# VHH binders against WD repeat-containing protein 55 (WDR55), part 15

Target 1, 353 residues: WD repeat-containing protein 55 (WDR55), of Arabidopsis thaliana (Mouse-ear cress) (o80775)
Amino acid sequence: MEIDLGANAFGIDFHPSTNLVAAGLIDGHLHLYRYDSDSSLVRERKVRAHKESCRAVRFIDDGQRIVTASADCSILATDVETGAQVAHLENAHEDAVNTLINVTETTIASGDDKGCVKIWDTRQRSCSHEFNAHEDYISGMTFASDSMKLVVTSGDGTLSVCNLRTSKVQSQSEFSEDELLSVVIMKNGRKVICGTQNGTLLLYSWGFFKDCSDRFVDLAPNSVDALLKLDEDRLITGCDNGIISLVGILPNRIIQPIGSHDYPIEDLALSHDKKFLGSTAHDSMLKLWNLEEILEGSNVNSGNASGAAEDSDSDNDGMDLDNDPSKSSKGSKRKTKSKANTLNATNNFFADL
Short names: E, the ipSAE of ESMFold2; O, the ipSAE of OpenDDE; V2, 0.75 times the mean of E and O plus 0.25 times the DockQ between their complexes.

## First folded at step 5 (VHH; framework vhh_sonelokimab_d1)

Design w1 (from v44 with Y102F; at its last look DockQ between E and O 0.45; V2 from the best seeds 0.00; counts 0 for: pae E 4.2 > 2)
Fold by ESMFold2, look of step 5:
Structure w1 (fold): chain B 353 residues (1-353), chain A 124 residues (1-124)
Amino acid sequence: as target 1 above (353 residues)
Amino acid sequence: DVQLVESGGGLVQPGGSLRLSCAASGFTFSRYYVGWFRQAPGKEREFIGAISYSGGSTYYAVSEKGRFTISRDNSKNTLYLQMNSLRPEDTAVYYCAAQKRFFSGSYTYEYDYWGQGTLVTVSS
């Protein structure tokens, strides 16, 4: 399934329980599309959310509302059913707002192009935390709910860990000598994976953030602008050569292609039921890929998502290898005595509601 | 300081050709999308085209397809615009502009850096 948005999208997000997908566009519009398993991607709504680019979009409140952030420094909440403005934070940041993620049921995080991260209570419509964590744009954020810590990456070449319980930046990595573009948490919270502009994936061990524990270079030299966790052992990469790949982590390998655009990938997201992968690129296209079909290999057709409704999960019940005599004197690049845990996880803490 | 400096403008007869250059300094040129705009007297700035930071993707305004060619040389931090079959309506000040990581097309508020412009005049 695919559709021409009419302009490039900065990002996409899927409704947590229904077949809706949202895109925030460079022209300031918010688009909502309804999709089905067989045939069509139909525009449900078009909202003039901002006068400048709509750089981030996230569903909140069980999908009843959608939050957008803009280059004009504002954050807007829109009612999904009516398209009406619910709330408008005109001066949410002092600089262009580039990123949004869901944190808890009632909180979201936003990051701007000068390194400021803010945490917002969506009910009170107020800022509960502010972190001046970086000296360049915020490129990616992910949340570790068990510890209430936000992992943040930046164009300044570092990652930071912002502790929501203490309201402090708890850790900052050394400069990696390349821009960090994307981030996910994997291996049940034990590893943090960052995509970089030169195409290297940097693997950090949780709690040991000074320097990475491993590097995976097989995607180089193509920048890794988007990362999406599929499960605890596999992630999906979106690169500036337009290729979308399934990648295994520890052991590190490119498993298979998933799809492609003819232009650089901008964003990736999973549908609420994880049956579809959504992708945007610098070609004004939104594409939905049938992951069940593609990962089973029953029909490796580019762009043909119609067909099987089989619940085929390519879960990795035993991908990790035991290295019993392995070294243990430093932050190891691989676990030495564990088997892979197979978990289906989402990028959105509350996307399923 | 960040600088984008256009050169190569001047007077050209209709049907002629001209090559513009844009020299960049003060930022990491190879990490930016770069492009060309023009502004005719009394008009708003108009997008001409842009090129990705690696040079692998080139974008053109539909009205300029086939006459103009954009290229870049990252080793020299320079963007180029080759203009052929020039017409009197191509008379304008030509600007180069840079935008980080994202292709923004005609949306001028998304561009981080701008040159001061070079005048191209197409007349008999």
Scores: ipSAE 0.323, ipTM 0.692, lowest interface PAE 4.2, mean pLDDT 83
Fold by OpenDDE, look of step 5:
Order: structure tokens, then sequence, then C-alpha cells
Structure w1 (fold): chain B 353 residues (1-353), chain A 124 residues (1-124)
């Protein structure tokens, strides 16, 4: 199913428990659409949230509120049921706010066009942390909850890892000529995948962020503007050519197309039950794809290719080549006892929030 | 200083062809979407088309599809517009524009940089 939003959308998010999808629009509006498997998208709410483009949207508080970020440098919280403004941080950033993500149940992160990342307590409506590792726009963020680390990508061609426990930038990648546009964590936290301007997916090993460990180039030359994790082995890509693809990670391959827009993909999101994929593009369209149907159809076609590999028993004769033996060398044991200093500092950071 | 400078405009007969160029300077050209707009006298500025960072994707307004071709040479920091089968209604000032992140098509206010324009006149 699809609907014309009336204006280009920059960000979408699904309600965590109901069939509701939110979209932030270029004209500053926030739209809410209800959807059903057998029905069309129906707009339930239209809110003039911002004076400038609404660039990011996230449901918070179990879907009771929506947080939006805007080019007007503000962050707004809106009540989902009433459409009422709950909170408005007018000068949340010094520059246009570009990205929002949920971090914890009571914490969100925002990134702006100048490379600033802020962490917000949604209850206190205050900034708890600020990171300034980047020199260009924040393009993407993802959070590793186990380690309390925020992975951030930027137009400056680098990714950074921000430790929320220590409030420090822990790592930053080497400079790339290509902008990093999107980021996800996969393989049970072992890999970080970044989309780039030239269509290359950069794979980083967790803990080794200076340089990528691998490159996947099959999506080139189209920029990978959006990445969405489906599971630990598969992600969904949105590219500048409007194509949405299912991609496998290690082994790296394009599995199949999911859908397309006529314009570059802007954002991707999954419904609460993962039955639907939502996509927006620079064509004012919101499309919902039946992901369940799409994925089931692909499994049926892979089963029939187990055709009859005829056992051609070619008897090829086992030539014996003998080759030889050699040697020994012993090298040495050194035991260096590195003392495990147990720094237990359980700083209960969240206890005072 | 950031500059976009259009060239190649002029007088052309109906049915003729023209190639416009836009030379970019003062910014990393390859990191921008770039596109063409035109504005006829007394009309609003209208989107013609755009091209992605590497040139891997091109987008056109429905009205212009098939007659106009956009290309870029990042090594020369130059954007091109090839116009074929020109009509009197194509008479306008043609602008090049650059946008870093959000391709907005017809949303002119989302573009970061603009040229001064070059006049194209299609007349017999």
Amino acid sequence: as target 1 above (353 residues)
Amino acid sequence: DVQLVESGGGLVQPGGSLRLSCAASGFTFSRYYVGWFRQAPGKEREFIGAISYSGGSTYYAVSEKGRFTISRDNSKNTLYLQMNSLRPEDTAVYYCAAQKRFFSGSYTYEYDYWGQGTLVTVSS
C-alpha cells in the first residue's frame, strides 16, 4: 500500500504496538497514518510541528508520544492521542537537527548538521551528554545497549563511538573521502555496517573502528542512504536510485529486491510485528511493503532448484604424490601475568535520572 | 567562496539543441546532489532534474523526461544539461543548484547553493 503525503518525508517511525506510522515532512508537519493489511493508509492526524522541515521522528514512552527534530534547531514532543504539544526545546541544537534515535526507555539521541550529538533525558527534558567528534552533519546513529555505546556516522567520512557511561568519544575511524550515510549493528554486536555515498557498504569489526575490515561493493555506484536491520544476518538497503534491497551480510550478497521508488530512498522502518516495511523517498510517497509475503515467496523459489545433480561417478584416478617431511623449531613460553585490575566502578548513572 | 556559474545559454531556433554547463567551485562538488532549474518570465522556478553524487542516478521532472539529459563530471566540477528538441516554452533563465543531503526536487529552499543563471531563448 502507498499514500501521497503531500510533501516529501524525511523520517518515519512505526508505533511500537499498534498499526500506526508517523512521518515528518519537509513542510514541518507531522503526520500519523493508520494502516491495516487489507486497507489503505488513513491519515489520523496532521500536526504542524515545526516551522521548518521535520527531519526525524521517533515514538517514545511506549508510543504515547512522538519526538520530532527539525531544521529549525528544535526538538518537539507531541502527544499521539491528542496531537498536543507536550514539550518544545526551541534551541535544542545550534544547527539544524538531522537525526533522532531511541537509546533507552527514557533517553534519546539527536544529531545535527554540524556534527554535534546530544543525549536527552525525556523525563527531565534536559541534555545529559554532548559529543562533538564530527566536523560535518550527523547522518546516522545506532545504539549498542549492552555496551552503552552510540555509533555515529557523519558526512565528514568518519564514524565515531561514543561511550555514554564515560561521556567520551572512545573511537573514531580514519577519514574517508566518501561520506558515511547510514549505520547498523549486526552479527550480534560483532559487526558495524555503514552505507556510503558511492554505494559501498563498509564492514567494521566491533572494537576495531579505525579501518573497515571488509567492503561490499555490489550496490555501487548508488549511494546507500538508508540501512535497516532485519535480523543479525540480513539488512535492508535504500539507495539513491530508489531501489530497496534485501542484503545478506557475511556472506555479503544482494539477496533480492523488495521494492522501489522513483526517487532516492530517504528512510526505512519496520512495523512493530515486522510484517510491514515502510519506506519514504524524495517523491512525497509513503509505501508499506508486505515484508512477510515478499520473504515467503523467495523461499518457495529456492526449494525447486535442488534439481537432480546427476552423480556422474567420474572415477578419476588418485595420483599418489609423496611429498616430504621437514622440521622443528621450538620457540619460547613467555608467561607475562597481566594483572586484571577489576575497576568495579558501577557508576549507577541512571539512578539519579 | 562557493560559486556555481552557468554557461552555454543563448538564442536557439525551435527544434534546436543546446548544452548548458555549470562550473562549481569553493566546495566539494562530488558530495552534492546537483540539479537544474528554470524560471520563465512571470512564472515560478521549476525543477528540471538532478543527478546523484557519482552520477549513478538521474531524476527528471515528468514534463522534461526524454528531451533533457543531465550529466556531471566530478573531475571537472561541472554539471551539464543537454537540451534537445527545444520549444518556445523552454525560454527561461536556467539555474544550477547544489544540495548536500536532502534531495528535495521542487523544494528550492532546501538547496544549499545556486548559480546566477543563464538565459536560454527559443525563438524563430
Scores: ipSAE 0.551, ipTM 0.807, lowest interface PAE 1.4, mean pLDDT 89
ESMFold2 (binder alone), look of step 5: mean pLDDT 81; pTM 0.831

Design w2 (from v44 with S54T S57Y; at its last look DockQ between E and O 0.73; V2 from the best seeds 0.00; counts 0 for: pae E 3.7 > 2)
Fold by ESMFold2, look of step 5:
Structure w2 (fold): chain B 353 residues (1-353), chain A 124 residues (1-124)
Amino acid sequence: as target 1 above (353 residues)
Amino acid sequence: DVQLVESGGGLVQPGGSLRLSCAASGFTFSRYYVGWFRQAPGKEREFIGAISYTGGYTYYAVSEKGRFTISRDNSKNTLYLQMNSLRPEDTAVYYCAAQKRYFSGSYTYEYDYWGQGTLVTVSS
């Protein structure tokens, strides 16, 4: 199912519990679309949110509000049910704001075109952290909730780790020979995967951020502008050749195509129930792909399932992959977003109290 | 410092052809979308077209398709605009522009760098 937005979308996000999808458009508009399994995709709302491009969009407050960020340096909160402006920070950053993510139930992170990352308390309407982490645009962010660390990628070719507990940039990678465009955390927090402009996926081991531990080159030379975690073993790539692919991580391989646009992919998102993949591209289109039908057969068990009782476990030298991870401390942005759906937070985004 | 310098403008007869160049310096040209705009006297700045990093995708305003061709040479850090079948309505200052991160078409506020422009005059 698909619809012409009338302009290119920078960002897309799905409502956490209903069949609603939001898009932030290059002309400054916020669009909300309702969809169903019968292939209907209908615009429910069109809001002129910003004076310049609406570069990022995220649902907050269990889907009662939506936050948008813009090249005009502002952040706006909109009531989903009424379309009314709830809050407006005209000068949230000193530079164009190009990315947003949910961090906790009450906090979001924003990144700008000059490498500044800010953390916002949505109840207090205040900036709680500022990291001057990079020398070029922030390209992607993901959050490790168990350690309270934000992983940030940039056009400067580096990845950083911003520690929210200490308020410091804790780690910075070496230059990776090309720009980093996208990022996800996988393998229960043990691996960080970055997409690059030259099409290589860089795999970093958690805690060893100076240089990557592995490279996956099969998507090259097509830039990987979007990454989306499907599960702990598989991710979805969006490339500048317009191809959307399912990719396995360790073992690294392209599993199958998912879909395509005739122009470069801009953004990807999953519906709340993971039945649909949303994609946007340089063709002004929003496409929804039925993942259940497309991925039929991809849910077979892998050969690396841990069902063997014959394994020795008396060795504690730390070389085995599963010896180090804490089951209670592993985090991903998916875990944080899932927890927020069960909490009835206050309706005050940017409110004083 | 970042510079975009247009050249190749001038006076041309109706029906003629002209090739504009835009020389880039001070940034990694091969990592930017680059494109052309024009502004006639008293008019708003108008998007002509743009070309992707490697030249694999070109994007044209619908009204300009077929007469104008955009190309780039990353080894020379140069963007080109070939204009054919010129008309008096094509008289304008022609600007090159570059953007990183996003392709934005006609939305001028999305472009990071701009040239100073070169005047093309098509005599009536």
Scores: ipSAE 0.405, ipTM 0.742, lowest interface PAE 3.7, mean pLDDT 83
Fold by OpenDDE, look of step 5:
Structure w2 (fold): chain B 353 residues (1-353), chain A 124 residues (1-124)
Amino acid sequence: as target 1 above (353 residues)
Amino acid sequence: DVQLVESGGGLVQPGGSLRLSCAASGFTFSRYYVGWFRQAPGKEREFIGAISYTGGYTYYAVSEKGRFTISRDNSKNTLYLQMNSLRPEDTAVYYCAAQKRYFSGSYTYEYDYWGQGTLVTVSS
């Protein structure tokens, strides 16, 4: 199913327990849509949340509230049932807020266009931590709850790991010419996967973030703007060519397409029961894909290929290929020594200024 | 310093053609969506169109579709607007704009950088 939002969406999120999806729009509106497997998307609520683009949306408090972040530098909490404003942090960031994630039941993280990450206590409505490791926009974040670490990607081409216990940046990857656009944690916390502007998926081993351990290039040259974890071995990709794909990680492969938009993918999210995949793009469309049906259909086609190994009894013809033994030759040791040239050049350039 | 500098504006007769250029400097041009706007005297700034990072996607306002063509040359850090079949109503200051991450269409507040504009006058 699909619906025209009337304006481009930057972010979507599903309610954690009901068939409700939220979308933040470029015109500053927050929309809520109810969906059913047998019905079309129906807009349940429209809220003028922000003066500028609503760039990020997350359900909090078991779905009772929605937090939105905006290009206007503010963070807003909205009551889902009434649409009423609960809290508004007008100057949450110094720059446009680009991304939001849930961290704990009472904490969220936000990232802005200048590389600042803030952790917020939703009860106190205060900033508890701030990290300034990046020099460009925060493109993505994911949280490792066991270790209380936030993994952050940026347009500056780096990944950082922020420790919320110590309030310190623990690691940062080496500079890449490519922007890191998206990030997920997979393989039971052992791998971090990043989408890049050139379409390469970068795989990092947990604890070794200086450089990637592997590269998956099959999605290149299209940028991977969105990554969504399906399970520990599979993720969903959204690319700038409008294609949504199911991708396996270790072994790295494109498994199958899920769907497409006519324009670049903006965001991806899963419903609370993982039956539906939501996607947005630069075409102002919200699409819900029946992920259950899509995945079941793929299993039926893999079963029928096993049958036709007919045992063709190829006959034994014993051709006697002859033994011939031939010879030994010894050839030679040549030693060549060539020399160590020492070029010392000390050039002291930067002394005098 | 970040700069967008429009050029190519001038006087043109109705039915004529004009090609505008926008030269970008001070930022990585290839990492930005870039687009054209125009503002006629006494009117609001209106979106003409935009182009994606590599030119894979072009977006146009419905009113301008077919007459105007947007292109870019990342090797030259330059955005172009080819305007054909110009009309008196096309008289305006034409602006180049850049946005890093999102297609922002007509939403001017999403654009990070703006040029100073170049005047196009369509008159007999």
Scores: ipSAE 0.581, ipTM 0.817, lowest interface PAE 1.0, mean pLDDT 89
ESMFold2 (binder alone), look of step 5: mean pLDDT 80; pTM 0.828

Design w3 (from v44 with Y53R S104L; at its last look DockQ between E and O 0.35; V2 from the best seeds 0.00; counts 0 for: pae E 5.2 > 2)
Fold by OpenDDE, look of step 5:
Structure w3 (fold): chain B 353 residues (1-353), chain A 124 residues (1-124)
Amino acid sequence: as target 1 above (353 residues)
Amino acid sequence: DVQLVESGGGLVQPGGSLRLSCAASGFTFSRYYVGWFRQAPGKEREFIGAISRSGGSTYYAVSEKGRFTISRDNSKNTLYLQMNSLRPEDTAVYYCAAQKRYFLGSYTYEYDYWGQGTLVTVSS
């Protein structure tokens, strides 16, 4: 199913427990649409949330509220049921806010066009952490809850890892000429996958972020503007050619197309039950794809290729790898005194959340 | 410093043609979508069209489709607007703009950089 939103869409998010999807629009509006498997999308609510583009949307508080971020540098909390403004931080960032993610039940992260990442505590209604590792727009973020680390991609061509326990940037990748546009964590936290401007998926091993461990180039030359994790082995890609694809990771392959837009994909999201995939593009269209149906149809065609794999006798030639024990050089502990920048108590934005 | 400098404006007769140029400096031009706007006296700024980073895709306002052609040369950091069959109503200041993410947008606040504009006057 699909609907014309009336204006170009940016970010989308699904309600965590009901058939509701939210969309932020270029004209500053927040829309809520109810959907059913057998029915069309119906707009339930229209809110003028921002003066400029509503670039990112996230459901919080078990879907009771929506947080939106805008090009006007503000973050807004809206009540889902009433559409009322709960809180508005007018100067959340110094620059246009580009992305939002949920971090914990009580924390969210935002990224802006100049490379600043902020962590917000919804209980304390304050910015708890700020990271300034990047020199260009924050394009994507994902959170590793087990390690309390935020992985961040930027238009500056780098990935950073922010440790929320230590409030420090732990790692940053080497500079790439290509913008990093999207990011997901896969393989049970062992791999980080980044989409790039040239269409290459960069695979990083967790803990080794300086350089990628592998490259998947089958989506090139189209930029991978959106990545969505389906499961630990499969992700969904949105590219600038408008194509949405199911992609396997290790082994790296394009599995099948899911759908398409006439314009570049902007955002992807999954419904609470993973039955539907939502997509937006550089048009005014919101599309919901029946992901369950799409994936079931693919399993029927894979059954007949059980042809006779003949037992080729793999001769076990045991090459003796020699264990040479090279020596332990004692590198010197230079104590660099990191000055604790006093996070100014920005206003009680989340007091009413 | 980031600069967009429009040139090529001037007086042209109805039915005539004009080619505008926008020279970019101070930023990586090839990483930006770029487009053209115009503003007539007493009117709001209106979107003409935009072109993708690589130049492979173009988008035009419905009103301008077929008469105007946008192109770019990334090696020269230059955006072009070819205007044909010009009319008196095309009289305006023409602006080039650059943005990173949204080349189909007509909303002016989504563009990161703007030129000073060049005047085009279509008159007999």
Scores: ipSAE 0.578, ipTM 0.805, lowest interface PAE 1.2, mean pLDDT 89
Fold by ESMFold2, look of step 5:
Structure w3 (fold): chain B 353 residues (1-353), chain A 124 residues (1-124)
Amino acid sequence: as target 1 above (353 residues)
Amino acid sequence: DVQLVESGGGLVQPGGSLRLSCAASGFTFSRYYVGWFRQAPGKEREFIGAISRSGGSTYYAVSEKGRFTISRDNSKNTLYLQMNSLRPEDTAVYYCAAQKRYFLGSYTYEYDYWGQGTLVTVSS
């Protein structure tokens, strides 16, 4: 199911317990959509949240509020039920704010275009931590709750680990020779995976952040602007060629296509029940992909050949995508490369532990 | 210093073709989305189209689809606009623009760098 938002969307987030999805738009609006299994995707609310682009959105307070961040340097909290403004931090950052994540029940993290990361107490509406480890825009953030550490990636080609208990930048990687665009934590906290502008996935072993322990190159040369953890062994990639793929980690391989847009992927998110994948891209579209059908169908030869609901522009393509086909000798070569990468990661894994 | 320099403009007859170039320097061209705009006398600057960092994806304003082709050569730091079947209403100053992180389409205020423009005149 899909809908034309009327403007490019940047951020997307799903309500934690109901069938709502929020999108932040380039024109500064916040849209809230209700969806159901009857393939209905209906705008429930439109809020003029910011005067400049709305770059990030997140539900907080068990879905009672939505936080948005903007190129106007502000952060806004909006009540979900009423659409009313709850709080407005007009000068939250010195620069455009482009990234938000949930950290704890009462804290969020924001990142700006100059590399500043701030941690906010949502009840007091105050900044509790500030980290300035980076010299270029913050591209991605993810949180390791067990250790209270924030992993941050940047266009400066490095990742950093910010320790919320000590309020210090604990580690920072060497320059990876490319921009880091996205990040997830995998393998029960043992691996950190970064997407890069040249399309390589960099695998870091937890605690050994100076240099990566493995590289997965099968998505190159298409930048990996979005990463989404599906489970401890699989992630979902969104690339600037518009292709959305299911990717296995250790063993490293492209498992199957999921869907596509005709334009670069901007953001990905999972619904609260993991039945839907939401995607935004530079085509003004919000698309919801039925993961239950797509992933369950991959276990049935007939279903994969004829019935995949990937919305990849044509069902005559079947499971094939121009950047990541699954039916040719190209796929076979990729599996061979993934096998070699798996061996490298195994060796590094023991060295890291 | 960052520079975007358009070239290839000039006088062309209706129905003719013209190829514009935009040479980039002072930044890592391959890391930027780049696009073309134009401004006719007395009108606002309007979006023509844009191309992804790798050149694999292009987006065109609906009215120009099929007549104009955008391409880039990252090894030469150059953006191109091939214009075919030109009409008098295509007369304008043509600009290239670059944005590092987002494919912004017609949102001119979000582009980081702009060229000086090159004049295209379509007349008999």
Scores: ipSAE 0.181, ipTM 0.592, lowest interface PAE 5.2, mean pLDDT 82
ESMFold2 (binder alone), look of step 5: mean pLDDT 85; pTM 0.872

## First folded at step 6 (VHH; framework vhh_sonelokimab_d1)

Design x1 (from w2 with Y102F; at its last look DockQ between E and O 0.34; V2 from the best seeds 0.00; counts 0 for: pae E 5.0 > 2)
Fold by ESMFold2, look of step 6:
Structure x1 (fold): chain B 353 residues (1-353), chain A 124 residues (1-124)
Amino acid sequence: as target 1 above (353 residues)
Amino acid sequence: DVQLVESGGGLVQPGGSLRLSCAASGFTFSRYYVGWFRQAPGKEREFIGAISYTGGYTYYAVSEKGRFTISRDNSKNTLYLQMNSLRPEDTAVYYCAAQKRFFSGSYTYEYDYWGQGTLVTVSS
């Protein structure tokens, strides 16, 4: 199921308990859509949230509120039921805010275009932490609740680990040969997976963040702009060739395609019941994919495995760095092939932005 | 020093063709979305189109009408605009611009670097 948003969306998030999905658009609007079991997707609300691109969106407070962040440097909280503004932090960052995640029940994290990360108390509307570990835009963040650590990726080619209890940047990786675009934690907290602009997935072992322990190159050369954790052994990738794939981690393999857009993927999210995958791309489309139907083939091909089956024979080798020549300066940049534009007609829907 | 330098403009008769070039220096050209804009006298700056950093995707404004083709050569750090079937209303200053990640299409406020422009005049 799909709908034309009328403008490109940067961020997408699903309501934690009902059939609502929110999208933040390049024109500064926040859209709220209701979907149902009959594959109906209808706009319930449109809010002029920001003066510039709405880069990120997250439901908070059990879905009672939506937080949005924007290139206009502001963060806004909106009441889901009424559409009314609850709070507006006009100068939340000194630079464009491009990412948001939920941290705890009452806190969120935001990242900007110059590498600043801030932690906000959503009820007090105050900044409780600030981390300045990066020299380029913040591209992705994920939170390890057991240790209260935020893993942050950046266009500067590094990841950092920010300890929320001590307010310290605890670790930062060496340069990884290319920009890091996306991040997830896998394998019950033991592995951190980063997507890169050249299409390589970098696998880091938790606690050993100086350099990656493994690389998966089969998605290259297409940048991996979005990663979603499906389970501890599988993730979903969104690439700039418009392809959405199910990927296994240790053993590393592309399992199957899930869906596609005709233009680069921008963001991915899972519905509250994991029945639907939501995707946005540079085609002004929001698409919802029925994962239950799509992944039936994956389950059949995997045989009779009871949870996390694709990693049943993996070992504890997350620190094998002694014979990895791909960490050299020559191993990171290969020719990126030009592709024909599928929708190279005179009428490009993005021009209305 | 970051520079975007347009060239190839000039006077051309209606129905003619021009190829504009934009030479980039001072940044990693192959890591940027790059695009073309134009500004006619008395009008706001208009988006013509952009091309992804690999050249795999090209984006065109609705008003482009299929007469223009954008391309890039990362080995020469150069962006091109091929304009065909030119008309007097195409008279404008043409600008190239670059932005890193977070493609914004026609929204100029997110482009990091701009050229100084090259004048194209279409008249008989």
Scores: ipSAE 0.277, ipTM 0.682, lowest interface PAE 5.0, mean pLDDT 82
Fold by OpenDDE, look of step 6:
Formats: C-alpha cells, sequence, structure tokens
Structure x1 (fold): chain B 353 residues (1-353), chain A 124 residues (1-124)
C-alpha cells in the first residue's frame, strides 16, 4: 500500500503496538497514518509541528507521544491521541536537528547538522549528555544498550562511539573520503555496519572502530542512505537508486529486492510486528510493504532448487588413454582487448515482476 | 569561504535560449544537491529545479519541465541551467543554491548556500 503525503518526508516511525505510522514532512507537518493489511493508509492526524522541516520522528512513552526534530533547531513532543503539544524545546540544538533515536525508555538521542549529539531525558526534558566528536552532520545513530554506547555516523566520513556512562567519546574511526550515511549493530553486538555515499557497506568489529574489518561493495555505486536491521543476520538497505533490498551480513550478499521508489530512499522503518516495512523517498510517497509476504515467497523458491540433484551414477570406465607427448607449437599471443563490460545496472530489475 | 557565483545572465529575445552557470567554491561541491531558483520583481522566489550529487536525478518544477535543463560538472564545481524558449515572464534574477543532504524542492530554508544571482531579461 502507498499514499502520497503531499510533501517529501524525512523520517518515519511506527507505533510500537498499533498499526500507526508517523511521518515528518519537509513542510513542518507531522502526519499519522492508520494502516491495515486489507485497507489503504488513512491519515488519522495532521499536525503542524514545526515551522521548518520535520526531519525526524520517534514514538516514545509506549507510543503515547511522538518526538519530532526539526531544521528549526527544535525538538517537539506531541500527544498521539490529541495532537496536542506536550513539550517544545525551541533551542534544542544550535543547528538543524537531523536525526532522533530512542535510547532507553526515558531517553532519546538527537544529532544535528554540525556534528553535535545530545542525549535527552524525556521525563525531565533536559539534556543529560552532549558529544561533539564530528565536524559534519550526524547522519545516523544506533544504541548498544548492553554497553550503554551510542554509535554515531557523520557526513565527515567518520564513525564515533559515545559512552553514556562516562560521558566521553570512546573511539572514532579514521577519516573516510566517503560520507557515512547510516548505521546498524548486528551479529549480537559484534558488528557495526555503516552505509556510505559510494554504496559500500563498511563492517566494523565491535571494539575495533579505527578501520573497517570488511567491505561489502555489491550495492555500489548507489549510496546507502538507510539501513534497517531485520535480524542479527539480515538488514534492509535503502539506496539512492530507489531500491530497497534485503541484504545478508556474513556472509555478505544481496538476498533479494523488497521494493522500490522512483526516487532516492529517504527512510525505512519496521512495524511493531515486523509485518510491514515502511519506506519514504524523494517522491513524497509513503509505501508500506508486506514484508511477511515478501519473505515467505522467497522461501518457497529456494526449496524447489534442492530437488534435482539426481545422483547420476556415471560409471567412470577408466579408459587408459596413452600418454603420447606430442609437439610444442608456439601459439601467437593474441592481445585480447578485455572490453570493460560497463555493467549498466539497468533499473529494470522490477520490470519482469 | 563558501561561494556560489552565477553567470551567463543578460538580455535575450523571446523564444531565445540562454545558459547560466554557477561556479561553486569553498565547499565539497559533489556532496551537495544543487539547484536553481528565480525571483521576478515583486514576486516570491520560485524553484526551477535541482540535481543530485552525481547528476543521477534531476528535479524540475512542473511549470518549467521541458524548457529548462539542469546539469552539473563536479570536476569543475559548476552547475548549469540551460533555458530554451524563453518568455517575457522568465525575466528574473536567477539564483543557484546548494543543499547538503537531500532534495527539498522549493523549500528554500533547506538550502545551505545561495548565490548572489544573475539577471535574465527576456524582452523584444
Amino acid sequence: as target 1 above (353 residues)
Amino acid sequence: DVQLVESGGGLVQPGGSLRLSCAASGFTFSRYYVGWFRQAPGKEREFIGAISYTGGYTYYAVSEKGRFTISRDNSKNTLYLQMNSLRPEDTAVYYCAAQKRFFSGSYTYEYDYWGQGTLVTVSS
């Protein structure tokens, strides 16, 4: 299912227990959409949350409230049921706020366009931590709850690890020429995966953040603007070519496409029950993909390929063919010009479906 | 210092063509969406179009689609606007702008950098 939002969305989030999805729009509006497997998306609420772009949205307090962050440097809490403003931090950051994540039940993290990260207590409505490790916009964040560490990616081409217990930046990766655009923690906390502008996924081993341990390049040259963890072994990618893909991590592979937009993917989110994947793009569309159906269909096709290994018992009659040594002819070194087959990754992948 | 400098403006007859250039400096040009705006006297600034980091995507205002073409050369840090079939109503100051992260269309507050503009006058 899909709906035109009327304006481009920067971020989406699903309610943690009901079939509700929130979208922050470029025009400063916050939209809430109700969805059902059998029905279209219906806008339940429209709130003018900000004067400028609503760049990030997160449900908090078990879905009772939505926190939004804006280019206007503010963070707003909105009541989901009434649409009423609960709290407004007008100068939450000195610069445009770019991203929000949930950290704990009572804490959220925000990142801005100048590389500042703040941790907020949602009950006290106060900043508890501030980190300034980056020199460009905060592109992504993910939280390791067990270690109380925040992993942060930035347009400056670096990843940082912020320790919330010590209130210090613990580590920062070496400078990369490519912007780091997205980040997830996988493999039970052992790996950090970063999406990059050139489409490479960088794999870091936890605790070794100076340099990546591995690179996955199959999505290149398209930027990986969004990463969403499905499980410990699989993630979902959103790329600038509009393609949403299921990707396996270790072994690294593109498993299958999930869907596409006509424009670059902006954000990805999972429903509370993981039945739906939500996606936004530069086309002002919100799309919900039936992830359950998509994944079930792929399992049926993998099962039928195993049957045909009929054991043809080829009787290897060992004919003793004789060794004759014959002659040395000087075959000419034809310089086969390896025509660089420019794999035009034709966007037509979905044409045959 | 960050600079966007528009050039190529001038007087052109109706039905004529003009190519504008915007030279960027002081920032990593290839890491920005860049676009064109125009502002006629007494009117609001209006979006013409934009182009993605590598030129893979172009976006145009509905009103300008087909007449105007946006391109970029990252090796030269330059944005271009080819304007064809110009009309008197196209008379305006044309601005180039750069946006850091993603396309925002006509939302001017999402653009980080602006040029000073170049005047285009379409008159017989």
Scores: ipSAE 0.480, ipTM 0.784, lowest interface PAE 1.4, mean pLDDT 89
ESMFold2 (binder alone), look of step 6: mean pLDDT 81; pTM 0.832

